# Designs tried in a protein design chat: VH-VL binders against Protein DJ-1 homolog C (DJ1C). Part 7

Target 1, 167 residues: Protein DJ-1 homolog C (DJ1C), of Arabidopsis thaliana (Mouse-ear cress) (q8vy09r84to250)
Amino acid sequence: KKVLVPIGYGTEEIEAVVLVDVLRRAGADVTVASVEQKLEVEGSSGTRLLADVLISKCADQVYDLVALPGGMPGAVRLRDCEILEKIMKRQAEDKRLYGAISMAPAITLLPWGLLTRKRTTGHPAFFGKLPTFWAVKTNIQISGELTTSRGPGTSFQFALSLAEQLF
Short names: E, the ipSAE of ESMFold2; O, the ipSAE of ESMFold2 at other seeds; V2, 0.75 times the mean of E and O plus 0.25 times the DockQ between their complexes.

## First folded at step 1 (VH-VL)

Design R06 (framework fv_refanezumab; at its last look DockQ between E and O 0.30; V2 from the best seeds 0.00; counts 0 for: pae O 11.9 > 2)
Fold by ESMFold2-Fast, scan of step 1:
Structure R06 (fold): chain C 167 residues (1-167), chain A 120 residues (1-120), chain B 112 residues (1-112)
Amino acid sequence: as target 1 above (167 residues)
Amino acid sequence: QVQLVQSGSELKKPGASVKVSCKASGYTFTSYWMNWVRQAPGQGLEWMGWINTNTGNPTYADDFTGRFVFSLDTSVSTAYLQISSLKAEDTAVYYCARDDFWSGYYPDYWGQGTLVTVSS
Amino acid sequence: DIVMTQSPDSLAVSLGERATINCKSSQSVLYSSNNKNYLAWYQQKPGQPPKLLIYWASTRESGVPDRFSGSGSGTDFTLTISSLQAEDVAVYYCQQYYTTPTFGQGTKLEIK
């Protein structure tokens, strides 16, 4: 099972590290990809995160799951990555699993049109940006192929839910 | 029209503290993050950090950890910069500046600046 | 941190002449995924706050006169004032926002 976890400048460290650790422990082949020019990126709290590859190497790969960490400006860097946008749109089109936590649902997925007719949760500060009809105040929300979650405090629940769906 | 109005100049002795305010008007306060930028006399612009106006969470540049505190009062659309244990090197004009966290993180509107003078 | 270096430190140009200010970043501020340069230019007149002139290296802010233009990509950027006017006397700063924001040291523009 192949999993992609993209990271960029300002990615939330707890969300990224928990995703990678839990999914690897579950037996997934996790690729951490930098959407920046370098493999080493500075997270939202100043911690250095090291990616396995640049996102350009992932453009033509098929993943069983793509899981987006949040953080600021990490969620915006992911949003602005055209390669990642194309990967995520293929994921949704092919009905393969994808997930987003914290700021990623509102900041990254919503502008890409990937929340249409999906029940979605996210970071409390950005909850008001989610489509009113589809927004729910739950720690974990599964809506078809999409799983969303609130923030660093729900990271383990989010990662475990994704692992359960993947295996 | 968008306006950022800062508090008046301050003259302080070393070891004192100061609190600078920045009142926003003409836009939704929580839709834009607030930067703080310092300019020492005769020097260039130095980014100090920003505060997320939705959450109240501050981020500080490496040189501005410890003595510097960013805070908000969203009920009055105001951001604050507090500097404790003032040193002579803190003498500068302090600017607040708005940028759009949804777009490019470049400050588009600036306050008029607050001069803080630290002298014995 | 990305270090921004401007040249020259000061520049004197006659009214109606072309002024050119350069800015170099210690590493690329071009985000390859969206092909945008995370670079802005500001004008600061004595006793006033900085005013945004240009963002995304070449996009003029609303209300900024056509004589101001930005160019460049990656690590080398230029601000051009095609025909200097008296009100353009100021210090000009470049700023990157690709990572933690940093400013150049400034270029002082004076009338010759």
Scores: ipSAE 0.012, ipTM 0.593, lowest interface PAE 8.6, mean pLDDT 87
Fold by ESMFold2, look of step 2:
Structure R06 (fold): chain C 167 residues (1-167), chain A 120 residues (1-120), chain B 112 residues (1-112)
Amino acid sequence: as target 1 above (167 residues)
Amino acid sequence: QVQLVQSGSELKKPGASVKVSCKASGYTFTSYWMNWVRQAPGQGLEWMGWINTNTGNPTYADDFTGRFVFSLDTSVSTAYLQISSLKAEDTAVYYCARDDFWSGYYPDYWGQGTLVTVSS
Amino acid sequence: DIVMTQSPDSLAVSLGERATINCKSSQSVLYSSNNKNYLAWYQQKPGQPPKLLIYWASTRESGVPDRFSGSGSGTDFTLTISSLQAEDVAVYYCQQYYTTPTFGQGTKLEIK
């Protein structure tokens, strides 16, 4: 099972590392991809993270799961990556699993149109940006191929939910 | 209308401390980061760092990692800059500036500036 | 850190004439995935805070007069004022936001 976890400048370290660690422990082949020009990126709290590859190496790959960490400006850097947008749109169109935690549902997925008719949750401070009828106040929300969660405090629940769905 | 209103000018002696406030209105405070920018008299703009208003986590430019502390009070939509152990070279105008993460990461709205003068 | 260098340091231009300010970055500020340059221009009039003029190297902020335009890509950028007015007397700064923000040293524009 192949998993993509993209990271960028200002990615939330807890959300990213917990995703990678839990999914690798579950047996997934996790690729950490930088959306920046280099493999080393600084997370939102100053931790330096080293990605496995640049996102350009992932453009033509097929993943069983693509999971987006949050963070500011991390979620914006992901949103602004055209290659990642194309990967995620193909993921959703092909009914393959994708997920987003914290700020990523509202900041990254919403502008891409990937929350259409999907119940979603997200970071409490950004909850008001989600479509009113579809927004829910749960720690984990599964809606078809999409899984969303609220923040660093729900990172383990988010990663475990994705692992269960993947395997 | 987006507005950033800063506290008034300060006259301080070396070794004292100062706390500059920046009160935001016209937008959701926790949805935009806050930059702090220094401008010494007759000099250019110097980015001091930013604070993530959602998490409260600051990032400081290299020259500002010691005596400078960014903080928030989200209940009153206010960001603060505290400078301790003031030195004469800290004499400057200090600006807060909002970071519009919805369209990118550049300051789009600026406060009026707070002049801090450090003189014996 | 990406160093931003402006030229000239100061410029005197007659009313109604064209003013050109250059900005060079020590590293590319072009993000290849979206083909956007992470560069902004600011105007600071005497005694006032800076005002955003242009972002994405060439996109004019709302309410900025049409005489202001930005161009360039990668490492070389230009701010142009097509017909200088008296109210354009200011210091102009370029700023990159590809990484940790940095400003150019400023270009002082005066009436000749």
Scores: ipSAE 0.017, ipTM 0.641, lowest interface PAE 8.8, mean pLDDT 90
Fold by ESMFold2 at other seeds, look of step 2:
Structure R06 (fold): chain C 167 residues (1-167), chain A 120 residues (1-120), chain B 112 residues (1-112)
Amino acid sequence: as target 1 above (167 residues)
Amino acid sequence: QVQLVQSGSELKKPGASVKVSCKASGYTFTSYWMNWVRQAPGQGLEWMGWINTNTGNPTYADDFTGRFVFSLDTSVSTAYLQISSLKAEDTAVYYCARDDFWSGYYPDYWGQGTLVTVSS
Amino acid sequence: DIVMTQSPDSLAVSLGERATINCKSSQSVLYSSNNKNYLAWYQQKPGQPPKLLIYWASTRESGVPDRFSGSGSGTDFTLTISSLQAEDVAVYYCQQYYTTPTFGQGTKLEIK
């Protein structure tokens, strides 16, 4: 099972590392991709993260899951990556799994149009940015192919839910 | 209301050091990065770099590596710019400016500026 | 680095007339993924810090009068003041935030 976890400047380290670690322990082939111009990025809490590849190397690959960590400005860096947006739109169009935690639902997925008619949760501070009818206050929300979660404190639940859906 | 209040003007001799402070209020300090911007007399704006206010890790523009040091004291919501080995060319107004990273990476609120004058 | 070039360097316009300031970037600041131009405009009056006017090339900051508008895309941008007021005398800067920030050299706007 192939998984993409993109990262950028200001990615939330707990959310990213827990995703990668849990999914790899579950047996997934996880690729950590930088949306920046280099492999090394500083996370929102100062941790230096080294990606496996640049996102450009992922453009033509098919993933069983694409999971987005949050963080600020991390979620904005992901939002602004054209290659990642194309990957995610293809993921959604092909009904393959995708996920977003914390700030990524409101900041990254919403502008891409990937929350349309999906029940969604997200970071408490950004919950009001989610469409009212579809926004829910749960730790994990599964809506078809989309899984969302709230923040660093729910990172393990998020990653375990995705692992369960993959296997 | 978001407010950035900088320390007062400084008159220094070449070779001295200066430390400019920027105290933030009206928002969660560690949720927004801080820019430093220089404006020499009669000149335009120069981005010097920013500092991750959650970690204290700075990023400097290429022309500002070495003698310029960004730091923080998050307990008092304050960012600092220290300039060592001052040169006459360092005479400028130095601004701190908050980065609105929810909407992008543009400075949205600015301090009043601190004039540093380097003269013998 | 992305170089931002403004024109003209100085502009004199009669009260109530239209003022136009141009800004060119050395490479595109349009992110096609979200169709946003990473371009901001600032106003700086003498003795004051810069004030944000426009972001995303055309979105007015809260409290900015309707007479200010931004337009353009990619590498070519324009700030327009539709009817110049006395209080609009200032230096205006464009700034890209597609990469690490860079500013234009500024355009001084005066009353003719």
Scores: ipSAE 0.006, ipTM 0.518, lowest interface PAE 11.9, mean pLDDT 88
ESMFold2 (binder alone), look of step 2: mean pLDDT 93; pTM 0.934

Design R07 (framework fv_refanezumab)
Fold by ESMFold2-Fast, scan of step 1:
Structure R07 (fold): chain C 167 residues (1-167), chain A 121 residues (1-121), chain B 112 residues (1-112)
Amino acid sequence: as target 1 above (167 residues)
Amino acid sequence: QVQLVQSGSELKKPGASVKVSCKASGYTFTEYAMNWVRQAPGQGLEWMGWINTNTGNPTYADDFTGRFVFSLDTSVSTAYLQISSLKAEDTAVYYCARVEDSSGWYGFDYWGQGTLVTVSS
Amino acid sequence: DIVMTQSPDSLAVSLGERATINCKSSQSVLYSSNNKDYLAWYQQKPGQPPKLLIYWASTRESGVPDRFSGSGSGTDFTLTISSLQAEDVAVYYCQQYYSTLTFGQGTKLEIK
């Protein structure tokens, strides 16, 4: 089972680390990819996070799951990565699993058009930006191939839900 | 199994208010959005908007802002449509209809029987 | 707002003959990520609520006779009744659910 977790400057540390740790413990082959020009990125709270590869090495890879951490400006960095956008759109087109937590649903997935007809939750501060027709106030929301979650406090539940869907 | 049962017909004078109910049974109320559709006598279907049964947030189509209010009572699995300051043009059959949010099920699979609201003096 | 236009407004067909109703959307209702057309067809008989016939442009709702079929993709859609029966006399509506929800104006199907 192959998993991609992209990170960038300002990625939320708890969300990224919990995703990687839980999914690896579940037996997934997790690749952490930097959307920056360096493998080492500074997270939203100043912690240094080290990626396995640059996102450019992932452009033509197929993943069983792509899971997006949030954080500011991390979610914006992920949004602005054209390679990641193409990977995510391909994931949706192929009906493969993808997930987003905290800021990522509203800031990263919404601009890419990947929330259409999906029941979606996200960070309370950005809930108002989500499509009203499909927005829900749950800690974890599974809608087809998309799983979303609220924030750092729901990171473990989010990662466990993804592991259950993957195995 | 699944049923949407609406309140009975209403005869109202211009300027009055009306509240139509739609009681759901046979499914988990909060997993399906509730839509409202109007049909004036001899005319087609007009989508009025919907309410998210999980969040309680209503969304109104452009022609149905101001006088129209969607609300819920989740404890009794009931959705409501309230129309204030009734006008003769509001005379119509009002339907509730559910929609499933799963990628496999879009389309109004169950409808209420309709509530005729007649506005005249 | 996506505008749905049906043609014809009214159609008279003899019993046992094929009826064809067309629906055109002002914008594509095909969602490329899941390869589905967000289009439904409804049947409404006098004094009754509409009944869902077809969703995802071509998927028949359970309990709907197989003489009803939907076809088309993107902006141009067709509802076909292969052999008209007396109980099929009704008004038929197409509906997009891609961007909010809009109905076509309806096509009245009558017996000749």
Scores: ipSAE 0.005, ipTM 0.504, lowest interface PAE 12.0, mean pLDDT 87

Design R08 (framework fv_refanezumab)
Fold by ESMFold2-Fast, scan of step 1:
Structure R08 (fold): chain C 167 residues (1-167), chain A 119 residues (1-119), chain B 112 residues (1-112)
Amino acid sequence: as target 1 above (167 residues)
Amino acid sequence: QVQLVQSGSELKKPGASVKVSCKASGYTFTSYAMNWVRQAPGQGLEWMGWINTYTGEPTYADDFTGRFVFSLDTSVSTAYLQISSLKAEDTAVYYCARTDYEGYYFDYWGQGTLVTVSS
Amino acid sequence: DIVMTQSPDSLAVSLGERATINCKSSQSVLWSSNNKNYLAWYQQKPGQPPKLLIYWASTRESGVPDRFSGSGSGTDFTLTISSLQAEDVAVYYCQQYYSDPTFGQGTKLEIK
């Protein structure tokens, strides 16, 4: 089972490292990809995060799951990555799993049009930005191929849910 | 008091177009999604899709792409369903129905608009 | 799409007797994370729009008489009318909202 976890400048550390650790422990082949010009990025709290590859190496790869951490400006960095946008749109079109936590649903997925007909939750500070029809105030929300979650405090539940769906 | 009031019945020839309205009152229009549901004579209920009243983005069920267009006029709390190139099989009662963001069941319905397509 | 199948297609019950309508989904509409069933029931009388009776499989909508009750979980659901009244003559529909909404084909309830 192949998993992509993209990171960028300002990615929320707890969300990213919990995703990677839990999914690897579950037996997934997790690739951490930087959307920046270098493998090392500074997270939202100043922690240095080291990616396995640059996102450009992932453009033609097929993943069983793509899971987006949040953080500010991390979610914006992910949103502005055209390679990642194409990967995510292909993921949705092919009905393969994808997930987003914290700010990623509202900041990253919404502008890409990937929340249409999807029940979503997200960070309380950005909840009002989510589509009203599909917004829910739950810690975890599964809607078909998409799983969303609220923030660092729900990261473990989010990662476990994704692992359960993969296996 | 929540109300959804739809426009009156329509009799159209094949190839014509029709635009059905659904005027909402008694609640904040943009806090609830608006759905369209079709019921052909003597048949059951068929969900056509919804429009996000906050963003204005429509989403169509697979059988209702192309000739069907959902739109809004938020200044008058009204949703619209337009059907172009009408066919006899479009003859049905069309309902608007509201869903909220916490429960996605249809709690309030318009009275229905009968669209009859015949030569 | 999740397919909803109701049984029976039609049912005749005497006044004051119990009416039972069944609904089956082609896949589970129970979400494990919140333990809720995304299932609603509607009543449609001739010439009227549908009226919500039950949501979350068993929660009765405000103003709906307590003779109406919903039960079931996962894929198998039941609407029960404990003591049929004349005004209950209608077509009843189940609806899932776990994914894109789909309705059962309807069950026509008549007085015997």
Scores: ipSAE 0.007, ipTM 0.508, lowest interface PAE 11.2, mean pLDDT 88

Design R09 (framework fv_refanezumab)
Fold by ESMFold2-Fast, scan of step 1:
Structure R09 (fold): chain C 167 residues (1-167), chain A 122 residues (1-122), chain B 112 residues (1-112)
Amino acid sequence: as target 1 above (167 residues)
Amino acid sequence: QVQLVQSGSELKKPGASVKVSCKASGYTFTSYDMNWVRQAPGQGLEWMGWINTNTGNPTYADDFTGRFVFSLDTSVSTAYLQISSLKAEDTAVYYCARDSPYYYDTSGLDYWGQGTLVTVSS
Amino acid sequence: DIVMTQSPDSLAVSLGERATINCKSSQSVLYSSNNKNYLAWYQQKPGQPPKLLIYWASTRESGVPDRFSGSGSGTDFTLTISSLQAEDVAVYYCQQYYSTFTFGQGTKLEIK
């Protein structure tokens, strides 16, 4: 089972680390990819995060799951990555699993058009940006191939839900 | 094989409440969301909202606030619509209809109940 | 919210002739990521629930006769019945499912 976890400057450390750790412990082959120009990025709390590869190495790879951490400006950095946008749109089109936590649903997925007619949740501070008719205030929301979650405090629930869906 | 069977017609006085049921069979109940659609006499179709059968979370269209409640009993594969403080304007046939929660796989409202006529008169 | 408008409100067509019903959406219901139009057509006969005929603008539901076809993209859609049969007398509704569900006002199809 192949999983992609992209990171960028300002990625939320708890969300990224919990995703990687839980999915690897479940037996997934997790690739951490930087959307920046180098492998090392500084997270939202100043922690040094080291990716396995640059996102350019992932452009033509097929993943069973792509899971997006949040954080600011991390969610914005992910949003502005053209390669990641193409990967995510292909993921949705092929009906493969993808997930987003905290700020990623509203900041990253919504501008890409990947929340239309999806029941979604997200960070309380950004909840009002989600489509009102499809927005839900749950800790975990599964809508077809998309799983969303609220924030750092729900990171383990989010990662475990993705692992259950993947295996 | 898939069928949605609704409860029988109701005649109510203004101010009363009514609870309409929709029993699903022939598929996994929690794999499809349930929608409610209203049709007043001689009028077109009005979408009222939906309920997520996996989580139990309802969502209502703007015109259907306050007096309308969607609920489930997953142990008997049944969805419910409750209308409180009935008004004459609530006179209509109420339909349940299922849809896929998967945006890329949805075909819209593919199976419908037979409808429940609710008449509100004094 | 997306508003659906049908034309005409009523239509009379002779048996064996072509019937055409139009539907316009206030905004595009074409989802660029999968290139599908989230537009359905329903048939409703008196005393019966609506029956799904066509989804994704042009895909016939299982069991629907070949004489029914859907066409169009974006904001302009058409339902065509190539050779009207007696059992086709009904009210026809278009519906978008791009963003929630919105129905057109309906077109009543009658035999001339």
Scores: ipSAE 0.007, ipTM 0.541, lowest interface PAE 11.4, mean pLDDT 87

Design R10 (framework fv_refanezumab)
Fold by ESMFold2-Fast, scan of step 1:
Structure R10 (fold): chain C 167 residues (1-167), chain A 121 residues (1-121), chain B 112 residues (1-112)
Amino acid sequence: as target 1 above (167 residues)
Amino acid sequence: QVQLVQSGSELKKPGASVKVSCKASGYTFTSYAMNWVRQAPGQGLEWMGWINTNTGNPTYADDFTGRFVFSLDTSVSTAYLQISSLKAEDTAVYYCAREYGSGSYEWFDPWGQGTLVTVSS
Amino acid sequence: DIVMTQSPDSLAVSLGERATINCKSSQSVLYSSDNKNYLAWYQQKPGQPPKLLIYWASTRESGVPDRFSGSGSGTDFTLTISSLQAEDVAVYYCQQYYSEYTFGQGTKLEIK
């Protein structure tokens, strides 16, 4: 099972590291890809995060799951990556699993049009940006192929839910 | 007046199916989610799940998967609960209830008057 | 899943006296972003559907008499009827709407 976890400048460290660790321990083949020009990026708390590859190497790959960490400006960096946007739209079109935690639902997925008719949760501070008819106050929300979650404090639950859906 | 009116009581044999209706009036049907709640005789309230009245997408609580189906007919502002393969333990009053708000989880108002489903041999 | 527990299961109170019903949630129903408790109270009289009394833990629904009040925050909540009337004989339920919906088991209020 192939999983993509993209990271960029300002990615939330706990969300990214928990996703990678839990999914790898579950037996997934996890690729960490930088959306920046370098493999090493600075996270939202100043920690150095090292990707396996640049996102440009992932453009034509098929993943069983793509899971987006949040953080600021990490969620904005992911949003502005055209390669990642294309990968995520392809996941949705092919009905393959994708997930987003914290700020990523509102900041990254919503502008890409990937929340239409999906029940979603996200970071409390950005909850007001979500489509109000479908915004929910749960720690984990599964809506078809999309799984969303609140933030760093729910990262372990989020990753476990994705692992359960993948296997 | 905002109100929910449910279909009349049903007496069924085990193994039969039943379909309960809940007709909404006095508001825009597709703007608010509809919930279903069960109450067994002499027991408390048990949330069964909800249906998005705009999309038709149902969500079931864990105890109400399989035999229970939520559906809609938006042309007549009506929600339906169908129970297949009825068992004696399904004997209960079934309520529909509107979520007051349209986005987040919110309280229930109004409620239908309830439909008694009795399953006996 | 959030478990709601009410106490007592039944309560007998004299007319004109104060009735107090408690509700405890297994986890906090206070949402930090809007600072609201996602907690409601319903009244159910025999043969009738539940009627909303209180939402947001302490906001009284329009048309509900002033003698009904809700209090509490986080995990511990109370419904108070300051001066019991004959028409208040009913079962009372608390409900969390923080994460989906769960109800307490109900408290039966009777005249002593």
Scores: ipSAE 0.000, ipTM 0.494, lowest interface PAE 13.7, mean pLDDT 87

Design R11 (framework fv_refanezumab)
Fold by ESMFold2-Fast, scan of step 1:
Structure R11 (fold): chain C 167 residues (1-167), chain A 119 residues (1-119), chain B 112 residues (1-112)
Amino acid sequence: as target 1 above (167 residues)
Amino acid sequence: QVQLVQSGSELKKPGASVKVSCKASGYTFTDYGMNWVRQAPGQGLEWMGWINTNTGYPTYADDFTGRFVFSLDTSVSTAYLQISSLKAEDTAVYYCARDLGEFYAFDYWGQGTLVTVSS
Amino acid sequence: DIVMTQSPDSLAVSLGERATINCKSSQSVLYSSNNKNYLAWYQQKPGQPPKLLIYWASTRESGVPDRFSGSGSGTDFTLTISSLQAEDVAVYYCHQYYSTPTFGQGTKLEIK
């Protein structure tokens, strides 16, 4: 099972690290990819995170799951990565799993059109950006191939749900 | 060219089940969601939910959980609505309706299937 | 759920005259981030399914005559038929898709 976890400047550390650790412990082959020019990025709380590869190395790879951490400006950095946008749109087109936590649903997936007719949760501070019909106030929301979650406090539930869906 | 053709009317007794079909033609079935809308005699329209024709994932409005099941058979471009444990208040015309893809406005509708539940 | 209220419940208009149908939502259906109103209008004739006329409050569906127009924003919307024809006799429904889809109660349009 191949998993992609992209990170960028301002990625929320707890969300990224929990995703990677839980999925690797579950037996997934997790690739951490930087959307920046360097493998090392500074997270939202100042922690330095080291990616395995640059996102450019992932452009033609097929993943069983792509899981997006949140954080600010991390979610914006992911949104503005053209390569990641293409990977995510292909993921949805191919009916493969994808997930987003915290600010990523509203800030990253919504502008890409990847929340259309998906029941979605996200960070309480950005919940108002989601159309009311698709917004649900749950800690975890599974809507077909998309799983969403609220923030650092739900990171373990989010990662565990994704692991259950992969295996 | 785009056409949604539903199965014929049904007369059922309380407690029975019914399965309504909606066969699509004239477009790529999996590119558009399929919605179900109910209209009780002399009443307005009520959205029941939708099924993602690409993934098979159904979403139900809150009043339509439990006894109602949306399913599909992509090999014949057909969506299904099953109602179990039929009650008199289920008497209605049931419509399938295609959405515009990115939002729940419905551009093509089936002709409707009248389900009558009486003792 | 968002409640949609139409007015009037019914109206009679002479052929060639303008018909106006109003729709009010219990809360705004304008999504500020894309500046779109999640509002549609349908026409339903007896024994037939509804037919989409207008979506995004003012965008006319392909094949719908230009005498049909939609206007409004937020909570107050209007469907206008500029010159009533005999084939326009129907029940008209507004529909919001901002949240769980809901329809108005319908406005019955008849010829005087």
Scores: ipSAE 0.006, ipTM 0.502, lowest interface PAE 15.0, mean pLDDT 87

